# Designs tried in a protein design chat: VH-VL binders against COP9 signalosome complex subunit 8 (CSN8). Part 23

Target 1, 182 residues: COP9 signalosome complex subunit 8 (CSN8), of Drosophila melanogaster (Fruit fly) (q7kth8)
Amino acid sequence: MHLNKYSEVVERLENEEFEQVELGAEVYQQLLAIYLYQNKLADAKLLWMRVPANLRDDKELIQLNLLNIALQNNNYADFFKHIKYEWSERVKSPVEDLLNKQREELFKLMGSAYMSIYQHNLLELSLMSEDELKHACAALNWTEELDGDRVILKPKVQEAPPARGNDDQLLKLTEFVTFLEN
Key: E = the ipSAE of ESMFold2; O = the ipSAE of OpenDDE; V2 = 0.75 times the mean of E and O plus 0.25 times the DockQ between their complexes.

## First folded at step 22 (VH-VL; framework fv_durvalumab)

Design dd1 (from cc2 with light chain S31R; at its last look DockQ between E and O 0.73; V2 from the best seeds 0.73)
Fold by OpenDDE, look of step 22:
Structure dd1 (fold): chain C 182 residues (1-182), chain A 122 residues (1-122), chain B 108 residues (1-108)
Amino acid sequence: as target 1 above (182 residues)
Amino acid sequence: EVQLVESGGGLVQPGGSLRLSCAASGFTFDRYWMSWVRQAPGKGLEWVANIKQSGDEKYYVDSVKGRFTISRDNAKNSLYLQMNSLRAEDTAVYYCARDLRYFNSLSYFDYWGQGTLVTVSS
Amino acid sequence: EIVLTQSPGTLSLSPGERATLSCRASQSVSRRYLAWYQQKPGQAPRLLIYYASYLETGIPDRFSGSGSGTDFTLTISRLEPEDFAVYYCQQYNSYPLTFGQGTKVEIK
């Protein structure tokens, strides 16, 4: 379902990029945001390289590129740091979708990496409210336990071991969690 | 405290038009999908439409497609339902509801307004 | 569309009794995308349960939800006077979002 989302818009924008010698920042902003959502990170990188010098100072483009860099590096901490931005209306939709997708990935990663997670850590990681986190955990069939005055979240036990290919992501996540605990 | 307050209901003739409004407060409005749910007198609940945070995605129940338009103004923390070509069967209390969506789920509703009555009658 | 059929239509019970409400889906509701609502006369619906079995904040623990696939159940372990109301199930598996026709829990 996600593969076709924004496809028509992308096609239009790509055609504009191809046909026009000079483009406004808005075309690049939209394309970058959508590429990020679509996990076309290489395309996003290449697009950034094609951004004219006079547009490279655009704050939103810079911010989108920061997201791109974070995603390319599987840096969840930086992603959720940079996603906190007042986005323009033209990119709000894909950025929102990107945020949700990245949250889902975060939860999947956390669920595979940890048997238990303190609620406060995941709140900070996911940028969710307590209520949102509660419902999100429910969506994933996670359980809650109390440790004194702290809430511990227990991911659903997955039958399959985490893919070896996610070691780097796990490391980054671990580093992020460690950072939060300090 | 989360509050949703509907307005704009009233009596309208068949074929007429009406615009409902919902004023939201107590939460970050532009972070949530929003829905209209209606309830005919003495009947059950029927989901009518919902709209994405950005407003670029909208979904409708089939019975209102082409006649109703859901929209929102995030700057005003407001949800709207433009109802055209109203029919007798559209008579209902219309509730504004906040959608909860997590990951790949669709919407369920945690907060509701008190509703506004729309009566379509000749 | 997914049609949700609730049963019974009316459940007449006394305070203190156990209430069991059924919601059957015309097709499988994946990932437990089912919610339960309570509606009292003249009031808006109130969310009770989400994802089939999770209790909404502020809802008494006498309410519980269970089920998967096509069969879901809302249970009120011990009815309180304030629990007499109409209860609706709602699926959010696919559009259109749909509700059951409701079960009225009334005082015997």
Scores: ipSAE 0.839, ipTM 0.937, lowest interface PAE 0.6, mean pLDDT 93
Fold by ESMFold2, look of step 22:
Structure dd1 (fold): chain C 182 residues (1-182), chain A 122 residues (1-122), chain B 108 residues (1-108)
Amino acid sequence: as target 1 above (182 residues)
Amino acid sequence: EVQLVESGGGLVQPGGSLRLSCAASGFTFDRYWMSWVRQAPGKGLEWVANIKQSGDEKYYVDSVKGRFTISRDNAKNSLYLQMNSLRAEDTAVYYCARDLRYFNSLSYFDYWGQGTLVTVSS
Amino acid sequence: EIVLTQSPGTLSLSPGERATLSCRASQSVSRRYLAWYQQKPGQAPRLLIYYASYLETGIPDRFSGSGSGTDFTLTISRLEPEDFAVYYCQQYNSYPLTFGQGTKVEIK
């Protein structure tokens, strides 16, 4: 069994890119989506730089690059904005996997940053229904309280995160949450 | 309202084939994994197979591997189970179930259809 | 494969009594990766509890779940007439997904 579910597909697509002088947008679409899922952001940046000029007008490639830029900048708001695009079957699976990874990271980040979170803020950010959110929060062992008619989510208490990079992610997330609240 | 309706069950001889269908409505079908779960008459529940939202990732219980194929058509909000080389032990009510999983967990089932009976006998 | 063994096989009780159903796993299961279902005759199963202790929407709070590791419990604090059914536990820690063999709760 392979550690990454897309490793064989990536190897095949990279070989196609290496061997051929003219490629369709489809190879770049698939590679970019998979690199983003694998968190190979350096490879994703380099891939975009080598996309031929005649393919850079491809609508799906442009949308994938908007996700790429959002991920390069740790910008959750832009990521969830641009992932709403109607993805082709070629990239739907790795984009779904990427969405799920980003949701998990968002929830972990918010859970470490806040003692209490209004449900409505997380619903809008995460692209989940109320029912989906209830089950997702249970998976993280979060609880609920009421503040009048508003639902407050209580993340599970955990050790404070020590990572320096989280400050930048928290700032961008805080700005997005503040925007939603106004 | 969430609704799952199975069809395609019936009487079939050992070695035969049958295709089950499940029509889904009342929710965004292509956002959920889906499962088949079966129950032999007078017996307990047995998970059979599930399939990812995109259709490209599938898992099966060992007793059906190589004989059953789960598939889905998201444009038609439909789940399928192709059953080949049927055996007497495949006799059961087959339930279509909405398969929930979040983050690192595997699957549990929040909505079930009413089931379709498959009987394998000569 | 994780085998779930439920006990007792049948639990005969009167309305108003407390029911305690046991589910034991052959290997350690995260207490979060266990669900409970209710099934009445001629009906599909119904989700009661997920992640060991969280109630599904619409399930009354007389149902509760607990446990960790290999031992899990479903409790019905005060049996109502509609609670007489078969109950199954299910693990989702690893494939294949498995159910216990069921506990029938019947009226005495």
Scores: ipSAE 0.623, ipTM 0.840, lowest interface PAE 1.3, mean pLDDT 87
ESMFold2 (binder alone), look of step 22: mean pLDDT 94; pTM 0.959

Design dd2 (from cc2 with heavy chain D30S; at its last fold request DockQ between E and O 0.74; V2 from the best seeds 0.76)
Fold by OpenDDE, look of step 22:
Structure dd2 (fold): chain C 182 residues (1-182), chain A 122 residues (1-122), chain B 108 residues (1-108)
Amino acid sequence: as target 1 above (182 residues)
Amino acid sequence: EVQLVESGGGLVQPGGSLRLSCAASGFTFSRYWMSWVRQAPGKGLEWVANIKQSGDEKYYVDSVKGRFTISRDNAKNSLYLQMNSLRAEDTAVYYCARDLRYFNSLSYFDYWGQGTLVTVSS
Amino acid sequence: EIVLTQSPGTLSLSPGERATLSCRASQSVSSRYLAWYQQKPGQAPRLLIYYASYLETGIPDRFSGSGSGTDFTLTISRLEPEDFAVYYCQQYNSYPLTFGQGTKVEIK
């Protein structure tokens, strides 16, 4: 289901790219955003390489490419940094879906990596409000405890590692969390 | 403070049309799915429709498909329900509600308006 | 669609008593995608519980939710006068989103 979302749009856009010699930035924007959502990062990378030089100055394309780079490098900090952008209507949907997907991955990764997580760290990282985080944690069956005036989140024990979990990714998360704590 | 204020309800004849509006405030409207939920007089709650943040995804209960259209204007922090071909069974208080969706879940509702009454009668 | 059946239809109790409300789903509700709402006359519903057992902010802890699969329960440990209302369960497992028919908690 996840992979089929935007499939018709992708097909149309890919055909346009194939048939037309000159394309506007909007085609590349949409296609790039969808590729990112679909985790077709290699395709996104190749697409960026095909973007005409005169369109590479497009601010939204640049921003999408920053997301692409962040995802390529499993850099959650940079991803959530660059996702904070006023996106055009044409890419809002896939970018929203991408954000949600990346949040889910973040929570799964954090839940597998840590027995306890300070709420404030996850708030900043996930770009969620306190209320949103509360409900998100509930969705994952996490619990919370108080440590003085701080809230500690207790992830549910997961039986399987997250799909994107690796040493490098964990390192990046650790570095980011450390950064936030300082 | 989160507020949802419905408007546009009233008396309409069968086969008629009505457009409901919901004005949202106190939160970033564009970050949330939004729903319409209705309640016939003396009856329970029935989910009617919801719409994604971007507006490109919409879902409806079967009884209103083809007749009702949910839409939103994020710039105006507004949710709408265009109701056409209204029937007597559409008579209800219509609530605007904020959807909460996390990860793979669908929607539950944390904030509700006070509702607007739609009466379909000849 | 998932049909939610609440029981009992009406629960007559006195203040201070324990209230137990049931919500049964026609099919399994995965991942605890069940919420409970309270509705008082002339008012909009209010979210009480989400994901079957999590208490919404601002809701007294005398309210609690439990259950999984097809059977869910809302419990009010000690009824307060303000708790007499209609309670609805709602699943968000699949479309269409559906509510139970409601349980009225009334003063005995």
Scores: ipSAE 0.893, ipTM 0.961, lowest interface PAE 0.5, mean pLDDT 93
Fold by ESMFold2, look of step 22:
Structure dd2 (fold): chain C 182 residues (1-182), chain A 122 residues (1-122), chain B 108 residues (1-108)
Amino acid sequence: as target 1 above (182 residues)
Amino acid sequence: EVQLVESGGGLVQPGGSLRLSCAASGFTFSRYWMSWVRQAPGKGLEWVANIKQSGDEKYYVDSVKGRFTISRDNAKNSLYLQMNSLRAEDTAVYYCARDLRYFNSLSYFDYWGQGTLVTVSS
Amino acid sequence: EIVLTQSPGTLSLSPGERATLSCRASQSVSSRYLAWYQQKPGQAPRLLIYYASYLETGIPDRFSGSGSGTDFTLTISRLEPEDFAVYYCQQYNSYPLTFGQGTKVEIK
């Protein structure tokens, strides 16, 4: 995760916002995109609330706020719907980073929730081609099987939790000794 | 069909400059990192540089850092390599490559052009 | 920088034989960030294997890869005439991205 990426840019932009009476939409566009990438959802929400009314008609700011709302609600479907907007050069980098981060989170969620996943379901959510998905699954060491004519993805088998450790046994022994003394 | 077509190679004296171009087609160019990889005559492969989809993040092998500049124009589906202060050891076939990376990995290359020859000699 | 050393430098084999190519890294290449490429004379390289063991679409299943850490292998079961080429491993664990020096597979 690159959660601290863009920190110098954010600091510069926040200083510009703090010190200037009239700001263009460009500062808010960049700040909002970067806050979403950094998972600073509280800051993103507050930023939207302080955007001047005359700037809220900005088409790209509106689209960024649709991403903001999807992220606030953990709505993957809406996120992948709205990310398709053609982003300006000003926000392209943090938006692409956000897309890649959200894809990784989607795969982690699906892999932890299911022992097997139909490929077509994940394709519909992730905005990946079949070939891209094959490479992404390989990165996670997932495998594929066929169920008739359907492709099934098999997430990596998670290691079983270890048995109770020595610390727990020591705690129980301490409690037992205390009990005997009373 | 994914295609990568390099151009701009040629014969150059030491200290000279060349600009290589790579025209991409058959895929959404702006969604991929791109790399240059070179191969000196009779030698193996050497990664030279790569560039992020947005163009704002770039990496270079140390031997070319400060002399070569990678860039891209997503509107023209084109990748570029500006090579300055060329040396004899830069003589190679230069390949344009589509750069794949997923999650925490760095880059490997699923599609390659046929290369353009750069010869640096007096 | 991670140096990849391939062995042998040259394999002289006949069609139908099994080829085993080795790639050793100077330090650990964790998380399977290792790819294999084939380069035929006069052609660009093509991707065979990614993440150490995953076969690229369109590559015949006689190619397989394995390994982890510092030791990786590419295996070609039952060589075909079109498999006589130079093979390179490549790590993508850290910058700079590096390739091995190549193993040439040639007709005995």
Scores: ipSAE 0.647, ipTM 0.865, lowest interface PAE 1.3, mean pLDDT 87
ESMFold2 (binder alone), look of step 22: mean pLDDT 94; pTM 0.959
ESMFold2, fold request of step 23: ipSAE 0.576, 0.628, 0.633; ipTM 0.822, 0.847, 0.857
ESMFold2 (binder alone), fold request of step 23: mean pLDDT 94, 94, 94; pTM 0.959, 0.961, 0.960
OpenDDE, fold request of step 23: ipSAE 0.890, 0.889, 0.883; ipTM 0.963, 0.964, 0.961

Design dd3 (from cc2 with heavy chain N104D; at its last read DockQ between E and O 0.76; V2 from the best seeds 0.76)
Fold by OpenDDE, last read:
Structure dd3 (fold): chain C 182 residues (1-182), chain A 122 residues (1-122), chain B 108 residues (1-108)
Amino acid sequence: as target 1 above (182 residues)
Amino acid sequence: EVQLVESGGGLVQPGGSLRLSCAASGFTFDRYWMSWVRQAPGKGLEWVANIKQSGDEKYYVDSVKGRFTISRDNAKNSLYLQMNSLRAEDTAVYYCARDLRYFDSLSYFDYWGQGTLVTVSS
Amino acid sequence: EIVLTQSPGTLSLSPGERATLSCRASQSVSSRYLAWYQQKPGQAPRLLIYYASYLETGIPDRFSGSGSGTDFTLTISRLEPEDFAVYYCQQYNSYPLTFGQGTKVEIK
């Protein structure tokens, strides 16, 4: 992850927000998207609060805020639900990067939490095709095995303990998996 | 079925310009990075350029920087390579390729077109 | 840039024999960011192996990849007639993306 990605754009947009009395939705859309990518969720929240009332109905802004809420709550299911949106060209890049980042986080989280993961569960959650998932697993040096007619993904054994503070995330994942299995 | 079809190749004089096109089908085009890879006659493969899904990130091999421009039109499922100031050493079959990128990796290529020949000669 | 050097330049073998192709990187290729391609005459390259050791879908399991760091190997356990081609390694560790110069596997 490149944490400094979009830094120049952010600076420009923040200056615009500061200098202009009346802004269109475009500046807020871009800033929100980038903040989300940069994991500046508090900043995103504050920015949302500063969005003028007349722009609150902007569909893309609303959608970005939904992503922010999902991320703040470590709700992977909601994140991947809300990410399915036809984004404007102005935010496509940071949103794409956000999606990739969140996928990576998902894989890392699941890989640290589970020794075995059913392919179907990860497919549904990550919004990846089977081929994409295959390659993504390879990227993480995961392996596959069969359990009857089901494919089981085997994360690479990590020596590092699960990241602290992921309890809520794990809970959400568990809920999601339970939902999928029922 | 994934299909990539290059076009626009031909004979051009040194210093001339040419625009290559790649028509993509069989997959969601705007979900993938795309690349141009070229191969001089009887030689190996050389990556030329690639472009992000959104088109806002572009990368080039040094030998073509300032002369070539990669672009895409996602609405048309098309990839382009504008080649200016062409040189003899640019003579090659140019392949359109779909990039695979996962997490923090760069690109490798799972699908290729059949290529289009660009010949730069006086 | 990372220079990939393949060896040997040409490998002459008979059907049924084992082929071992080497790809050496001038710098360490992190996270196994190494792919192998096959190219037959008059055809576009075909992806065989990615992340050094993973077999692309549809590729016969007689193909295998191994290695890490700077040394990578493509192995064809038993050559089939259709396996005689040029093979390229490619790194995607850093820009520019680079290929090896290729190894030609030809029939003896």
Scores: ipSAE 0.883, ipTM 0.962, lowest interface PAE 0.5, mean pLDDT 93
Fold by ESMFold2, fold request of step 23:
Structure dd3 (fold): chain C 182 residues (1-182), chain A 122 residues (1-122), chain B 108 residues (1-108)
Amino acid sequence: as target 1 above (182 residues)
Amino acid sequence: EVQLVESGGGLVQPGGSLRLSCAASGFTFDRYWMSWVRQAPGKGLEWVANIKQSGDEKYYVDSVKGRFTISRDNAKNSLYLQMNSLRAEDTAVYYCARDLRYFDSLSYFDYWGQGTLVTVSS
Amino acid sequence: EIVLTQSPGTLSLSPGERATLSCRASQSVSSRYLAWYQQKPGQAPRLLIYYASYLETGIPDRFSGSGSGTDFTLTISRLEPEDFAVYYCQQYNSYPLTFGQGTKVEIK
């Protein structure tokens, strides 16, 4: 991730929060989106706790906090469910960056967990079209095979994932994919 | 069917200004970076500028920095190139192109318009 | 800036012959961030190959790409009449994005 991206914007917004008595939702929306992109999950959690009560029913802030909760819990399914929201121009850039980051993490996780992946399952999970997926897989140097009419993706061999947390997320992803296939 | 249609080309004097437009259809415009690429008559291709889906991140070739401004209007599915302080060397066919980029890569271009000619001459 | 140098400048061949086009980068393009385009007279370029070796959907399999680092190759195994065109390589490893100067494939 490029953590120094948005650094000047974050500095300006943090100064505005420090100096101003009555802030609109837009400062919190932008800070939350950028903190999630930067993987500053502790800051994101604390920011949500600081949101004034009169702003907590803002629809976009609620949607950003659903992403925050999904990331705090390593819940890929909830993340990709909630990212579908139609984001405002003020947060669109960091949210798109976050989506790309999470897609890459998803592909790496699945590539480490499986020797073969049915294309259909990854299309549903990643929110990509077939054409987008072909190009994304090419970026990772993955290959394709056919199993009858079904396309099988063959990930490039990677180092095994870290313990514990990744195992739990792999189980949750497997259960979700199995549910969709039934 | 993906379509990119450029407009706004023409004859302009050195030092003048011109604004190019590109109308996009057949795809979700606000999901893609977009580029302008130019080709001087009888010459090769030169990438000019691109812009992020959100419109807030832009890159330019050095020869046009400070003179050209790329922009987009996602509500109108339109890409723009404002060209100021035009020089004879800016004479080219200007193509609108859709950027593909995934993960850490920069852009390559899967769809192109047919181009609009800009001529900078006295 | 990464400069791409294509060779030969012009390749004169007959239909049915094998064409081999070279693209050399001034700096390493180690992540395979190289694409190939075809441009016919009076037309816009068309994407052929991405990530050095992946064929774009709808492009005939007589086209193939290979290479890494600084040396890349586009191969047309058996030239068809519609393949006589100018071919460009393009790197997307770093800004500015750059193209080679082109190789014209023409009828001998």
Scores: ipSAE 0.650, ipTM 0.860, lowest interface PAE 1.3, mean pLDDT 88
ESMFold2, look of step 22: ipSAE 0.639; ipTM 0.851
ESMFold2 (binder alone), look of step 22: mean pLDDT 94; pTM 0.958
OpenDDE, look of step 22: ipSAE 0.882; ipTM 0.958
ESMFold2, fold request of step 23: ipSAE 0.646, 0.638; ipTM 0.858, 0.857
ESMFold2 (binder alone), fold request of step 23: mean pLDDT 94, 94, 94; pTM 0.962, 0.961, 0.960
OpenDDE, fold request of step 23: ipSAE 0.882, 0.881, 0.861; ipTM 0.962, 0.962, 0.956
ESMFold2, last read: ipSAE 0.600, 0.632, 0.627; ipTM 0.842, 0.853, 0.850
ESMFold2 (binder alone), last read: mean pLDDT 94, 94, 94; pTM 0.961, 0.961, 0.961
OpenDDE, last read: ipSAE 0.883, 0.883; ipTM 0.962, 0.961

Design dd4 (from cc2 with heavy chain D56S; at its last fold request DockQ between E and O 0.78; V2 from the best seeds 0.76)
Fold by ESMFold2, look of step 22:
Structure dd4 (fold): chain C 182 residues (1-182), chain A 122 residues (1-122), chain B 108 residues (1-108)
Amino acid sequence: as target 1 above (182 residues)
Amino acid sequence: EVQLVESGGGLVQPGGSLRLSCAASGFTFDRYWMSWVRQAPGKGLEWVANIKQSGSEKYYVDSVKGRFTISRDNAKNSLYLQMNSLRAEDTAVYYCARDLRYFNSLSYFDYWGQGTLVTVSS
Amino acid sequence: EIVLTQSPGTLSLSPGERATLSCRASQSVSSRYLAWYQQKPGQAPRLLIYYASYLETGIPDRFSGSGSGTDFTLTISRLEPEDFAVYYCQQYNSYPLTFGQGTKVEIK
C-alpha cells in the first residue's frame, strides 16, 4: 500500500489549504513532498503553480521544487543531486520514502541494462555506504565478485518490465548511461 | 565504530513505569530505523517495537501495545522506550538494535547494544 | 504471526565437526526474509546471515545459510572453539518480527 500511504495526511493538508486565508510554507512543503512520493506529478506541478509569491522564497520549498522539476523532466542525475539537501522533520518521512522508491528504480534500470556493474559507480549514484549497498543488493538477490581490489556487482536477471512506452524506457536508459559515463 | 548503549533498567514493582534510553554513536542515527528487542532470563529473543528514521511510524508486538511507547530524539542520537503498567512477564534484558530494511522487506538487526536489565517483581 | 521452530534444541559436537541447524517457519518465507544470529553467553546477538544466504561482513566463510519456503538451514562447515554459542533465526517478512527459540551448539 505504497500509493495509499499518507492519504489521511494529504486529505487534512488539502483541507487546510482550502480553508486558510494565508497559509504558511509548511503546508506546501509537506504536500509537495507527499505528491512526489505518490508519483502524483501532475498534482505536484499544479501545487507549485499555486504557491503564493511571498512563499516562493522559502529555501526548503525551493529545494523540493528542484526535486519536482527533476522528476517532471525524468532527470535522474539532478534528482540524486538535489535529494542531498538536509530536510526538515516535517518532510523527512515522505522524502525518505521517495528516495527509496528512486533507488529501487535505479537498481531495476541498472540491473536490466548491465550484466556487471562496478560497486563504486552504484555507491555514488545511490547515496549509500558500502555496507548499505551490500545489504540492498542482497535484497535483490544480486551477487558480488572481485576484479582485483574492486567489487563487481552481478545483477539477478530481471523479468522484462511491462511496457510503459518506448520513449520512457529509452529516456531513462540514456540518462543513466550518460551519468555513469560522466 | 557503531555503538549502542542502553540505560534506565532496574527493579520496579508490577504496575510501575520505567523509561529506557539508548545512546547511539558511530553512525548517522537519523538514517536508520531502530528497534527494541528483549530477552527474558534464560529464554529466547522477542522483538518489542521499532520506529522509522523520522519517528513518524511505530510498530509494537501485541503484548506491549497501549503500555509501551517507542520514541527517538534525532538531535540527541537517542532512542527511548517508555514502559508503563509493567508486568512480571516484561522482566528481560532489553536490547537497542539498529534496523536494516531494504525495498519491500521488514527489519533485521546488524548492530546491538549490550542490553539493560528490567526486573518486574513484588 | 509466523512461528519459527528451530531444531535441534541442543547440538553437542567437537571442534572440527560440521554443524547443521534447522529453522522451520509456520508459513512460507520464500521471499528470503530470514536472518541468523549468534549469541555467546553474556553477550548481545551478532548478525551472521541475512536474506537466507548472504554472509555479513566480518563473519568467517565457514558459516553458510540456505533454504526457501518454510525450511532454512545454517551450516558451520568446521566448528571452531569460538563457534560454541546459541543460534537464532529471525523472519522479517511480516509483523510481528519473530525469532526462533534458539539452538545451543555446545562442546562435547
Scores: ipSAE 0.645, ipTM 0.855, lowest interface PAE 1.2, mean pLDDT 88
Fold by OpenDDE, fold request of step 23:
Formats: structure tokens, C-alpha cells, sequence
Structure dd4 (fold): chain C 182 residues (1-182), chain A 122 residues (1-122), chain B 108 residues (1-108)
């Protein structure tokens, strides 16, 4: 359903990139953000390479590239680290969508990897409040249990691995969760 | 505590205009979609419009398309509904509501204001 | 649009009785995108259930939701005096977001 989201904008921006010799950071910011959302990581990488040297110091572009790198490396921890940024209005929408998408992927990955997840670990990782997490879990048909004073999330058993499922991703998530537990 | 406070309702003639406002507090406003839901006197609930966090996406019920405009000012934690070309059937209590939507879902509403009455009558 | 039809229109019961409210969708509501609300006279609606069966924080556990596809049910296991109100179901499967016409639970 989201396949067509930003398609017209992308087309316009790509055309602008093609037609204009000198572009401001704005076109690259938007295009990069949208590519990231669309999971066009190869395109994002190539786009970054095309960014003029004089624009490479743009803070938002740098931040977007950090997200790009994180996504390229399937590094959820770094992604959620770098997503915490005051984004310009120009890229807020695609970044919001990216965050939501990445959260969904995280939940699916965690749900496929673990039978039980401590709430506090997922809160920290997903950048969600307790209330948000509660509803998000419901969206995925997860359940909650108590282990003493701790809330345990019980993912719904998934028949198929997530689209972005990877052993390396799981390892990275495990390392991150372990770090958070200490 | 989450609070939503509507204002701007009143009596208007058919064809008139009103602008409703909703002041939000007690939560991070720019993290949520927001909606307007209306209720005609003695009738049920009708979703009117909602708007994305960034304001980049807006959706409307068909009956108000072209006449109503939803907007928001995140800096002011405010939601707005510009209502033009008002009709008698637009008479209702208009509620501001916080949208919850996760992953691929659309919106349901966990917090509501007390509503503001809009009466369209000659 | 998805039309939600609630039944019965009015449910007359006594305190302590079990209330069963139905919400039927004109087409399938995928992913359990169904919520229930309670509305008392002169008040705003209050979220009771979301994703068909999850209880909103602060809502008594005498309220429960079930169902999938086109058929959903709100159950009040034991009616309390404060439960007499109008109840609405709402789908968030597709735009426009729609509500049922409501079921009034009144005192017999």
C-alpha cells in the first residue's frame, strides 16, 4: 500500500537532480529521506555519492546518511540512535514513515527471535512510551505477562520470518539488548 | 494528563464559515495524528477528518471534501478545522480526538475533547 | 466505505446482567482494526477496546471484545450502573473511518 507513497515527489526530485547543475541541500535531503523510507538503499548510497562536496557538511544530510549507513548495515541500534534528531519540516514526513516502518521491522524481528521480551528492553530500543508500546503490541497481537515487577511481552508466533530477517541483525539486536540489560 | 479542548463553535447561517480550534496538552502533540469527529444532535459519531503529525497528509469524509480543511500547528499544540460553505447537516458537536495508529493501521481514538457545538441554521 | 451495523439498537438490561453487543461490518475488517467506545449523555466518547479485543487502560475488565473479519462483539460481563450508555464500534481498516450507529444499553 505504501509502494506508491512519495512516488510523484521522487520523480520530481530526480528530474530536478537531472536537470539542474547546481542544487541545494534540500533536494538531496528529501530524496535521501524518501529513498530510505522506500528501502531503496542502493539508490540512497548512490545519491550520497553524488552529493556535491560543498553540501556534504550539511548537518541534516549527514544525519540522513547516518541512517542510511545504519540501514545498510542492518544496525537497528544505530538507526534508533541516529533517528533521534530534530528533522526539518522538509523531511519530517518520510522520516516519520521511516521510523514507523523500522519499528515494525524491529518488532517483527524481535517477535521472531524471542518468545519473551522484557518491556523495558523494547521501550528503549523502539523509542516508544509504555502506552505506545502497549498499543503497538496489541497491533501485533502480542500479549503481556508479569514477571515479578517486570512486564514481559509475548510475541505472537509468526510463521514466516520477517522480510529483513538476518542472523546478523539478530546478533546485533541481541548485543544491544544485552547492553541495555546491564 | 492528556487534555484536548475544542473552541470556535457557534451559530452560523448556511453558507457561512467557522474555524474550530483544539488545544492539546499533556502529551507530545507532534507524535500523533489528530482527528475531528462530529456528532449531530441525537445521532451517532461521524469521523470528519484527520491529519498526519507533520501535516503532510490529510484525509476527509466525502461529505466535507472541498469545504473543510484540517490543519495543525505543532508549535502551538493546536489542531484546526476550517469549515466553509456550511450546511444544515453540518450541525453537530465537533470533537477533537487523538489518533492512535501503529504500523499499517489507520486511526482509532484514545483521547477526546468535550466538543464544541456548531449549529448551522437560517 | 465499510458500513458497521450494530445490534441491537437498544438493549434493556438490569444491573448485574450480561450485555452482548454486536457489530457487523459490510466487508472484512482486516488485522482486527476495530475499536469500541462508550458514550454517556453529554460526554465525549471513551475508548474501551482496541484491536477488537484489547482493553484500554483504565477500563474495567468486565468489558471485553472479541471477533474478527466481519463480526465483532463487545461484552459486559456484569453490568454496573455506570455502564448504561451508548456504545459505538469503529473500524480503522480503510478510509473513511466509520462508526456503527450505536447500541443503547438502558436500564430495564
Amino acid sequence: as target 1 above (182 residues)
Amino acid sequence: EVQLVESGGGLVQPGGSLRLSCAASGFTFDRYWMSWVRQAPGKGLEWVANIKQSGSEKYYVDSVKGRFTISRDNAKNSLYLQMNSLRAEDTAVYYCARDLRYFNSLSYFDYWGQGTLVTVSS
Amino acid sequence: EIVLTQSPGTLSLSPGERATLSCRASQSVSSRYLAWYQQKPGQAPRLLIYYASYLETGIPDRFSGSGSGTDFTLTISRLEPEDFAVYYCQQYNSYPLTFGQGTKVEIK
Scores: ipSAE 0.894, ipTM 0.963, lowest interface PAE 0.5, mean pLDDT 94
ESMFold2 (binder alone), look of step 22: mean pLDDT 93; pTM 0.955
OpenDDE, look of step 22: ipSAE 0.892; ipTM 0.956
ESMFold2, fold request of step 23: ipSAE 0.596, 0.614, 0.581; ipTM 0.838, 0.849, 0.830
ESMFold2 (binder alone), fold request of step 23: mean pLDDT 95, 94, 94; pTM 0.963, 0.960, 0.959
OpenDDE, fold request of step 23: ipSAE 0.893, 0.891; ipTM 0.962, 0.961

